# Ledger of designs, part 28: VHH binders against Outer membrane protein assembly factor BamC (bamC)

Target 1, 338 residues: Outer membrane protein assembly factor BamC (bamC), of Kangiella koreensis (c7rcp6)
Amino acid sequence: CSWFSAKDGTEDIDDRYMKSQQDLELQVPPNVKQIEVQDRYRVPEGVIITNRNAKGKALSLDPPQLLLVGGDGVREDSEQSHPTVWVRHQDTPFMNYVSRFMMQKNIPVISSTEKQISSDWISDEDEDIFSQYIGSYNLDGQRHKVTLEIIGQNANEVAVQARNTQSQRLVDDKWVTMNTSKTVASQFLNAFLGFYDTERTKEARERILEEGTINVSLGTNSQGQIALIAERDLIAIWEHLPSVLEDLNLSVSDRDQSAGIYYFNVKEPETGFWAWLWGNDETNAKVDMEPGDYQIHLAATTYGVSMTFKDEEGNLLDSNLVTKIYPEFAASFKSRGK
Key: E = the ipSAE of ESMFold2; O = the ipSAE of OpenDDE; V2 = 0.75 times the mean of E and O plus 0.25 times the DockQ between their complexes.

## First folded at step 15 (VHH; framework vhh_6qgx_2)

Design p4 (from j2 with D62K; at its last look DockQ between E and O 0.05; V2 from the best seeds 0.00; counts 0 for: pae E 8.1 > 2, placed apart)
Fold by ESMFold2, look of step 15:
Structure p4 (fold): chain B 338 residues (1-338), chain A 124 residues (1-124)
Amino acid sequence: as target 1 above (338 residues)
Amino acid sequence: QVQLVESGGGLVQAGGSLRLSCAASGFTFSSYIMAWFRRAPGKEREFVAAISWSGRTTFYTKSVKGRFTISRDHAKNTVSLQMNSLRPEDTAVYYCAADSTGYYFDRPSEYDYWGQGTRVTVSA
């Protein structure tokens, strides 16, 4: 019933990769959770995995493993002979997400239809990150073929089933057939559900970013300091700000989302005959600011978001300067909400 | 510096075949997903086919599945599109594209590098 890996305890940049299930037992593993990823590496976020003990029909004779979990709106279908979940879904074709998952994880595909995608052999010698999702226990000297299929659909839900269709174990340098595993199928399904939840979250944020015109006015923050004011939520302004800075030829040098701060740089201007000849003068900052490093502090207010400008040391910029640069920022923000 | 150069376009009768090729340079070819897109007269650019960095995963738009085959050659830094059973509606300018992430492989806006295109005309 139980198995564990010697790889436990390894630390890495990807926190999801560094957490593993050292002891396989019928409980929620203490070190498996949703993992927030540092933005400098852009690794997909994981999900919380919950073990299902009370249903009885969800358990198998295989060693205990993390079973079917996902984000909000996922429910299991324990009546099926293979791991199956109903996922709340509307609008776009569900199989688009399965296709993206297979591509992003470099999972070899031997067939693809409107309702089903099947892999070729997956083993621990694959050179991508997928082994971290399915667990090295099930790939150590083994290889598997898996299938994801839509087996049912209504207006609001899609039933997704995972099957482990072929399995082999390496014995004395030869691949020998072994029984397929509901645990492997469940882990494959869970990996997909984690990907799906991440993608739906990104799409929801993108929809928020594209809604409504972003009008920016000159005003004051909660401390009475001069600021740019937007009547939009903090996430929308946070996600648009890099594009706004880029439009103005300002470089983002760092950001701290928990503090609500963007750091940016105003480059030394390139002027003169040679700049004209090579076209370099069009890379100069489009705002009247001294070259140097600056900060933008975002804060939620009762009526929207305030954007307070500060120098490198964190001192407020002159109100005259903020008033001078405001029109360019306002114009760039407005172009984002069309 | 980065270059994607398409070749192999031309005029073909309906039912015929054509092989497009795209030579890549100026980046680490084996780390990129490669794709073909096309633009018919008066229409927007549309996805045709994509292939993963290892070559083991491929996807096709529905209208070309079973007729077109995408492949890549890491030794030559090329990606190819074998186009069989061509139809007049396949008439378009075909573009080679490269992307390092593969997240939205069917969206043109997600691709880092683009070729200049090669024209394919299929006569009735």
Scores: ipSAE 0.012, ipTM 0.548, lowest interface PAE 8.1, mean pLDDT 74
Fold by OpenDDE, look of step 15:
Structure p4 (fold): chain B 338 residues (1-338), chain A 124 residues (1-124)
Amino acid sequence: as target 1 above (338 residues)
Amino acid sequence: QVQLVESGGGLVQAGGSLRLSCAASGFTFSSYIMAWFRRAPGKEREFVAAISWSGRTTFYTKSVKGRFTISRDHAKNTVSLQMNSLRPEDTAVYYCAADSTGYYFDRPSEYDYWGQGTRVTVSA
């Protein structure tokens, strides 16, 4: 490892070292078969996978640098040299989540400040839970130190960056220094983001329970299009919507959290023509919609979350139809089994 | 293996009290809302009480409000139901259940895990 001495300037020696060592992409010689690196990261529910340098994956022996981001309130900062996300935070200090993560995963902490937490050595020997959580990436015979740091802040968001600060490998029963890796940092950040998402979801649900019901009104989305407006945060609505759809005897066919889209199917009536409109059959759709595939687009608004309805082709549903289905959706959102 | 094991059931006279307990294992207890259901002879399973993840929020069916209290212990992975002022109508097999979502807590179909139940008999 070539140690570069920091030249005269404001840049930390450690940062320069990190930049010099972590950005190296291993070039595969032309005569060497490409190593397919797939499925090395656990994908938690509720997160979006973003690809970094997708075109360069073929030339690297390292796992692809994928960063998981939340569908709500978490976005990647792709301009950073290290894995970085912007996270929306409200009343709870962001670092509390980091602390809880470290604690829950039994990750040793060497230092903790208002803006930074640093781990002690993390290895598969010491942190089995961590290794299991990350997935197929083999940490055997290695240990790493990582940091999570708030590197930026705006009105409602903090930029959190992960860095692998030290790495060692076990050689002949001795720990030997090895190069740090952005991959390790990304994995760590991903693990945290998974945790963060889970915690946020739980908190959102708890709030719903405490508050009683989710109120839904007829309104407009940010584009002025007719929509249902739910007075909750996006995570809460996203998590609850499958239950609502199920309650209405609608079938969720797919979802795209990155786009905030639910795909659902209105089933054909089992018995008779239009039996679903008049029948008490528990299996029929409880909304007056034609059988087929539809979409719900979720977006945050000043009043909560807008739910915009579209057909299979992505066209906006008629305002009259949305108005018609509004009572059923509203009732379902309010229903909690009291 | 996921297990919910109920205990504390028995015979009690009207006006008496019982405390049911459910021991949970094989899953992340803190990630689930816990609930009690009951099934009386010849009747369908009905919701009795539920408690949120944190324990801060509790829900009760109307007929047991003020008489029953649900609680949970995260350290022991247990959920309990204190039943006071028992009535013959409370006679049933009581089941412990776990739900990760909690949105429809009174619907048996929403719960992921169930205990085998414990019998409560209240004599007149």
Scores: ipSAE 0.216, ipTM 0.651, lowest interface PAE 1.8, mean pLDDT 79
ESMFold2 (binder alone), look of step 15: mean pLDDT 87; pTM 0.891

Design p5 (from j2 with T58I S100L; at its last look DockQ between E and O 0.52; V2 from the best seeds 0.00; counts 0 for: pae E 4.3 > 2)
Fold by OpenDDE, look of step 15:
Structure p5 (fold): chain B 338 residues (1-338), chain A 124 residues (1-124)
Amino acid sequence: as target 1 above (338 residues)
Amino acid sequence: QVQLVESGGGLVQAGGSLRLSCAASGFTFSSYIMAWFRRAPGKEREFVAAISWSGRTIFYTDSVKGRFTISRDHAKNTVSLQMNSLRPEDTAVYYCAADLTGYYFDRPSEYDYWGQGTRVTVSA
């Protein structure tokens, strides 16, 4: 058993490790075309899916669930042991949104305080709508209780944490206790955050609409095409446009929010024999447009929102026609669609 | 015609109980969140309780938690409010209301239909 006398050469194992961490340039074999991972998934500007803290979380058998940290005013607190987000607090108490969420989604509530709401059992047997939000795969044969709680507060934000407090699975027609899951909590929180974002957006829109008249001018869109320019944000115009169209006795037939397109119909004047007798001028289009289907394309510009008018086929309307209808639209926008 | 008709109000001693009922007609009852509001003398109308479409989600104002119970009967198109352990401060006209949207269930302005109210008086 020859005791190899380890010569005390204190060669700083740390230096060797540091030197060995010289990243051997993974010589990508010459022929392996760098798969330009075209980051195709440009997270739309504002939805930061921060998968940040996968490092150090106990290998939960649960698939990592990303918290939907949507755009303006929501950030993840990755330091928490449970799914937690910081939400900017405005005039409306945060728990109000939670209550609304619970009500809207028909989620049973076992307790509600100023800082905490706890659900009763949520299962796949419950309204199909909620199962869709949490993910049906987690609810099959299972039921869960979840809690949303304010766990922190600063001057401008509240920290909201989701917890799965109880879980059961159905075994031989009996509910048996099972381990709780952070995944369930995350999913629930995500569902809420989606709702929250929608509600906040809606409220913001309403505020904008209440604060003043929308001025519309004749101008050009980003492509240099004749358009109406509304001096508001895209969301405000999007939300207001149906009312304007209604005010002008135009009928919204469809809309594509992702594309920023409204589809509307100009009705044929009731020319029936009795139309002259009974035809209340009130039902005719208040714009001088030919009966048919049209489109309005909304786009953000430096000056507000451009409204580009197109026919059913998607062709630009004649500039003269747009000029002609401009006063009516402008007046309607100014009147807030009243 | 849409109607909400409240009943069950009256005079009761402190610590007593009343059961209010609201009968709904003229609209699709199951499509609406139902709620109870109350207005005390000299005060604004305030939220008391709400119950979701399916009856699964219920909220109460803090002052009535543990004492009041809201329920609905789809077969009868009724919403009820069991009021126990009544207090003088519960004295008010109680209104039944219906909300189609359910987004702001605690805001009177969001409700589409209202009853005429039933008076509840709690004596000391």
Scores: ipSAE 0.557, ipTM 0.849, lowest interface PAE 0.8, mean pLDDT 81
Fold by ESMFold2, look of step 15:
Structure p5 (fold): chain B 338 residues (1-338), chain A 124 residues (1-124)
Amino acid sequence: as target 1 above (338 residues)
Amino acid sequence: QVQLVESGGGLVQAGGSLRLSCAASGFTFSSYIMAWFRRAPGKEREFVAAISWSGRTIFYTDSVKGRFTISRDHAKNTVSLQMNSLRPEDTAVYYCAADLTGYYFDRPSEYDYWGQGTRVTVSA
């Protein structure tokens, strides 16, 4: 699937960035747009978007936007007529994140309710920085109004839809109505999802600091299976677990937030005098597990969160193995994230 | 030294109007999100309105929407709150606040700088 992200924290803020060829970067300052051919786009976007020719392309005839997938815990709802994603969420009113996005990115707001926030006109002639996330060719001589709305919610998920509600282009100093665009809506939604992912990561770190050390004990899940138990909110454990795995030199290979599953890999150890000499053994797994792929299943309990370990096939790990690896996991949970 | 000084408070009849002003000094005003908060006796500070560093993004608490208008003037380093159609429940000490990041613009604990407040009393 094609991915275009306007995540604020993930763009690397590389205004020195130019086309993929490094020789050209030395010859052209990163913020000089006049060198680009017919289609203008911002160089500091981090990913070179393809040039759009002027023939036949209008927002009313937008090509499919294939870059709708955001960060962890986001899934598309392709059944909707407008770009829509389901996002895992429960502990703060979701629209607070939309409000913060609008404020932090200086996006003009015309209306705001508990379920919907609508922008005022956004164009490349404004002092707003929003244009940096949509791409300049979608705003060159154009302005748009966009709405983010909650259209569905269950206990742990919120369906967020973006709509481009009005679009105009500038013709002889007059704004003339043009067809709205699913591409503009998708780009706006992707920008918000990037912001949301960054904010959830920051909140997870702050929650860990606020709550102090995370004490983990050995116990059982609700099915009576051996598990690691933390007396913390599920979201906090979910957001901290990648840092625990990285601290133990285990790599996250995949995750499924709706199912509460992390997938990770234990690599083959590098051993011997030469590995020690070159420092290669410092990245060996810090747990005594057979190399291979594993799963951690998180579930909320009455008193916290259970973490159940399973092998690649989804079978429970032996209780002796879980007991053996528990001290390293418990120690890592006690350390603070950086 | 950073300073935020509110003015324009006073006694006003219900249905009347007041304009609060906050003069800022000692920091780069154009880099900060500005907000108004209020505190009624015996209550915590509550969010009233916030305005982005450029002035283009504005949020209000629901109880003041359509009645209050926040604005800022970068040349004078001031933020203002025009309060129309005042009600007795608007009676409070109003505080001007400034925050560089704006991540939690409606949380008082996240604001770096605060004024000393100006009292608004709305009589029936």
Scores: ipSAE 0.218, ipTM 0.713, lowest interface PAE 4.3, mean pLDDT 74
ESMFold2 (binder alone), look of step 15: mean pLDDT 81; pTM 0.840

## First folded at step 17 (VHH; framework vhh_6qgx_2)

Design r1 (from p1 with I33V A35S; at its last look DockQ between E and O 0.68; V2 from the best seeds 0.00; counts 0 for: pae E 4.0 > 2)
Fold by ESMFold2, look of step 17:
Structure r1 (fold): chain B 338 residues (1-338), chain A 124 residues (1-124)
Amino acid sequence: as target 1 above (338 residues)
Amino acid sequence: QVQLVESGGGLVQAGGSLRLSCAASGFTFSSYVMSWFRRAPGKEREFVAAISWSGRTTFYTDSVKGRFTISRDHAKNTVSLQMNSLRPEDTAVYYCAADSTGYYFDYPSRYDYWGQGTRVTVSA
């Protein structure tokens, strides 16, 4: 029914990208939000995906590759020779999710380590593991071995690479070697990313409900800047933060999940006799902050998640201000966990 | 009622072999992930091996990779653990477990059904 939402990473508006795109015939299947829509089968052609800052001259492009990735908080690494994405992650060893994916989808495994898991043959008999995540590609008469590997890590992210390591096609009842495919690797990676996103979301909700209280302390982020510290995973705090802001009569104005940023507004207070008479002071911000627009930057730490407060321009708020507003935020986090 | 019955435990010298068996009844065996866990004296249960409902997917804890083989037989409703090259640190009570979801096959708290265990002692 619905395909994975795919972001083509950083848009590249250079001259070479525009010329290369003009040489390609692209067919993109329609995405619809209604279940009853009758889909027509189409074979989409690839889109050139590049990871560049925009500037006014042509640059070299990576070879074209169709990569369908799922989930917000996932970014493509186009510098790699195999399909690779950076995935937001902390706490639980990432490879546990790869193992669960393989077990849940009944994917045969020939090797596993702390950094990689390799499948045995996957064929069209395994269509169910791909039907939700792959779209138009078909495995008829083919079988493949694939590997998922961690190739890099930083504080908030894990780089996951997929490789199609062996491929065969059925010719006259015999399996004959064929070239491996970045498309097969991308399809497998997309299936895993869909599973991972679903599992992390379920776990975050379950932890919030089961643990109840979210304790927040005053501390520092990895750059030594004053921050609020929560001993919970990043997804749990991300999902809970809008409720905290609402409790404090602060409006969420925007959010960027891949960057881990919430934007919020502190409105001008209503004061005077009429505010007292009509009872409107209950809607005023419950923190002592100047009216305006602000940011909260979430980042993983060794002990949980840091929440760093910044003004509209991205400048760090003064430590005295953060210390002053901390008690109300901490109280709201604690009450929201009940 | 659901029942998991382990057998095949015993005393064996280091370097020897044993084959554990777990007979399952009271549930649709072919719909369950099956696993072996063990509890050494004074310790908590730890994961040993798991096998998917079809038998195509297996996982092992690092200390047993290459020495232990998990398998299942849908006709007999049994899961087996072939243990080769046994070491004294393999001494434990071994438990058979079944989980209908398979989501957390390495976490003992997530398993629906457990056997009573069979004792394995590996002497130096």
Scores: ipSAE 0.248, ipTM 0.716, lowest interface PAE 4.0, mean pLDDT 74
Fold by OpenDDE, look of step 17:
Structure r1 (fold): chain B 338 residues (1-338), chain A 124 residues (1-124)
Amino acid sequence: as target 1 above (338 residues)
Amino acid sequence: QVQLVESGGGLVQAGGSLRLSCAASGFTFSSYVMSWFRRAPGKEREFVAAISWSGRTTFYTDSVKGRFTISRDHAKNTVSLQMNSLRPEDTAVYYCAADSTGYYFDYPSRYDYWGQGTRVTVSA
């Protein structure tokens, strides 16, 4: 009776999900046109179109109704009956991005207001690249209408909801009404969010180039923990942080955009006998940190973006250490990344 | 040489209609979002209407919704603006513009090419 002790291996479900997405390539039946979703940590702009076998029992591979809440400043509102996300919004009206999305993707629009945009029929017949975005539900012979609407707003965020308002199927050369799908709405929302993220990233980069310097101060994060506070939006800091780390001779080992985490390594100083003579200061970390792996957690605050430093195990770094490294980080953020 | 040439402007009474046309040359017309802007006396240039590459998507400023219709003809490399139910406040110089990106079609600074404009005057 060998008691196989269930080793509590807290295998981080998150890593399995990311790895399972890679393994899903193998289980896709040969007839599924895989839209190569570039491994961008970003909500992949692309829906897997599953070729349903002709014999009508469409294995409804119901794509998981999961909103790919990938990217900075987007969170799912799971309490809503329809796919809804809260998105951080800055100076540009949010619906302008929706308009741009519709324009860019050649999506026909029936109505456009300050709070709502409704599409006309989106069909595979439209030979439009966008038909690829509605995923497995964009089956041959279907067309859908979708609405994006702002359903809530706070000081820093807007709640955006997607609804599949109408769906039809082509039967004997006639369009017949079919049930609407939250999956269709989710896929559409995901497509938009991918677009939005890309656009916001571009804008952030442009702003950084224009403004030149990012002011960083020593402060606290939302939890009252010591942190560096950068006076920019989260996307801007996310995009700029690799350059800062590089400037400080720190190596980015990994990043989790969804969680807002950078992983970086402090290299061991080259203690070679000749290091004192030829010690190319150029290869050593420019911060006084012990060699090892560290984390930076980014979060939006009322004053900018907090950068919370943690060790490999995820423990908060000592306040004295954060204070010590602050000047170097601040200086690097102010320096126009070469 | 890139050219955008507007035509169809003129004097019209309130409630009347005009059709503006813009002829494009010197660039790949199908690769551009086409738009109309207008500048009224003493005002800044403002977005009026835009049409996507395929013509499937159109956008309008709120003040012209339901009255103006933008269209394009790929065979002729033209973009048109049908203006109905014209109002005195529609009085402006109307400009045709071309944008290759389609991302910021409501921002004049993002456009690659501009026409010289055609004057529309709506009398009370």
Scores: ipSAE 0.588, ipTM 0.869, lowest interface PAE 0.7, mean pLDDT 80
ESMFold2 (binder alone), look of step 17: mean pLDDT 85; pTM 0.873

Design r2 (from p1 with I33V A35H; at its last look DockQ between E and O 0.34; V2 from the best seeds 0.00; counts 0 for: pae E 7.5 > 2)
Fold by OpenDDE, look of step 17:
Structure r2 (fold): chain B 338 residues (1-338), chain A 124 residues (1-124)
Amino acid sequence: as target 1 above (338 residues)
Amino acid sequence: QVQLVESGGGLVQAGGSLRLSCAASGFTFSSYVMHWFRRAPGKEREFVAAISWSGRTTFYTDSVKGRFTISRDHAKNTVSLQMNSLRPEDTAVYYCAADSTGYYFDYPSRYDYWGQGTRVTVSA
């Protein structure tokens, strides 16, 4: 009975990485303020749980932060002393994206040039949305300055480098200098790269779509929940949403303006034997959602209007589903609705 | 109705100061990045300053850095531009603009709303 242990299981390293993120129930000791890392762009941030009262040597175990190079058109330059990536870039000046990133994330800027942008102090003192992106390295009592710089360019790519230029920690209500960290720089760069990817994707889609009236992006609401973000005021979105739903062959069943809620129904697909062949059935939902009743909760955010999707019971829809329906909604918002 | 109304313009001597204000109405002010632009005689409109939703982040054109300060008041739905150490080259009509996208560009067509402008004249 020859136990040929066929070790052929090429367990795709990618799936393990995604699964390992779920199970680390880091037993945060009771006294450690859980930095609610809003599941935004899951930069594998090693949550350095720094016990504020660390009796012992603050083991700043700065785990090496890996750069997110998995995106299309991004590659790491490992030969550099600081976190550096080559990014495919065309048309719009690259630093425009960096500026946009700083603006949207409310990152204070000390200097901005064609090749370099430097932040002011980034800290969690002000419930800053960006503190969520820097993760465990922007813990209470620390602040950091970071610089993004173009250090190289070819015909199709720019090399962008992140540097943590200054770091301080709060000791007895005084800021004292601490060592800078490549990890902090890497985290910052990763945050930017996530942003960049999103923006590029959006722009690419926009090029395909007719110049629309309302831009929609995938983001989070004020509670950190996945949502679509429309770049208009609440009234505009409220007024436009019925047209969008109609365009997507979704039926508005009810609305509560005071609560900012739309109720809509996904119809059962007309399963005729030939429905797949003649699928232009103007009556079927143009989004891949299960038949049933749903809700859209509208709320004003700093980035526009968030549209949070819920089921008939008021539970959040799965993030994957929201991501899946995003293109259709975005396209519909741009097409001015029928 | 959406309105942006600029005020505070006038005649000032070189080295003097002015404070411009823009009052916003008819839209969700907190959901917009606010901008100041200016158009000098015989020149194209140019970006001057921008302020993020929270006011935490500001941007300035190089020529006004250190002299101009943009700020916003959410309670009053206003954006302001404090202009110090004014120079004759600062003479222009100043415009307030609102942008929901968070992308500041030099292209006027990318902005959602514009004011009518307020004239600033700096004499030598």
Scores: ipSAE 0.014, ipTM 0.392, lowest interface PAE 7.2, mean pLDDT 76
Fold by ESMFold2, look of step 17:
Structure r2 (fold): chain B 338 residues (1-338), chain A 124 residues (1-124)
Amino acid sequence: as target 1 above (338 residues)
Amino acid sequence: QVQLVESGGGLVQAGGSLRLSCAASGFTFSSYVMHWFRRAPGKEREFVAAISWSGRTTFYTDSVKGRFTISRDHAKNTVSLQMNSLRPEDTAVYYCAADSTGYYFDYPSRYDYWGQGTRVTVSA
């Protein structure tokens, strides 16, 4: 199982995000209709609308269109002789996304620089997945080389251009040069933009999860046993537990990541005049538990992680005890979210 | 249960060649993008090369372009790194890695599986 597959929420949020944007934010002003008429590129699905930042919300004209909503930060540069869009982008090197796109679509690469990636021949007959992943068009008996290039940049936008640099068709079992195609270039650009939007959405969700407060509630695990519940993935909770235990002056005595178990110790309290005099009582456990050894069993759930507390022998802790210690654990987890 | 086992490391003089191999088991090899990373003494792991599911698409970090060649063999479930014109700067532990998504090859924390590594030392 991959790390990305363990976060089922990324696919769910992507689906809801796309559907909501199509239904809520799409609008058809007069300017949008004019743009539709001027865009003469053949695309496998959807149409690029090039003025997405200034239009109203709750626009709904055609359900199959993608990247047609305002606020997603993509605008066409119709002054260019090749399909070109300005894309909102900051921080991460933009060409990393182009490289990932080429890998995901299994597109052969003949050259790669910091501003340009060029493909080798792409065709349907050569297990070219171009039409399988981005829709179909007339690639039968044809092969193409395409280039994606950064041709401009400012503080928060990157101008990316697609060019069909070479094209051939099969005539009498021989490849013969043919005119290059803005349609092929547009389809390549649209496929990349779809990939880019999906990746940025997944990355934004990951950042939100990392920055979110870790809220822990009382509930039950999948066996109906009392447990602490967090709506975070297993590895995040696993990584935070040592700090939580330390906050509560509890000692990690062992751990078994394959089993999802932390072992911890509650030490005998230091009390009396000498402990008061030397100030050692401030290192005593901050939870009301009997001294001894305990276990926390982590298990992934459909919506997060359950943390089940057990004694040294592996017996479930009394529900009154778990309820009693819960507030301190919840408070410590809540401080870990940023 | 998943295993990635690197081999072929060793000591070589500058200008020499080595071929690293990584044997994969316990997962569907044909569904994974395969990668090589390296870690020089006292430094972070860095990307070296990647190869797509079919073997048709490859990428290399700039410092190894033209010198290193990544390849894969589906029948043997192996990925290889042919390392030519080796330099002292190539001294590192080399790791193979697998990723089912084919996404963002530059971030080691996003890879599904890692090998234990094989040591390459290039003497001056």
Scores: ipSAE 0.014, ipTM 0.530, lowest interface PAE 7.5, mean pLDDT 71
ESMFold2 (binder alone), look of step 17: mean pLDDT 81; pTM 0.826

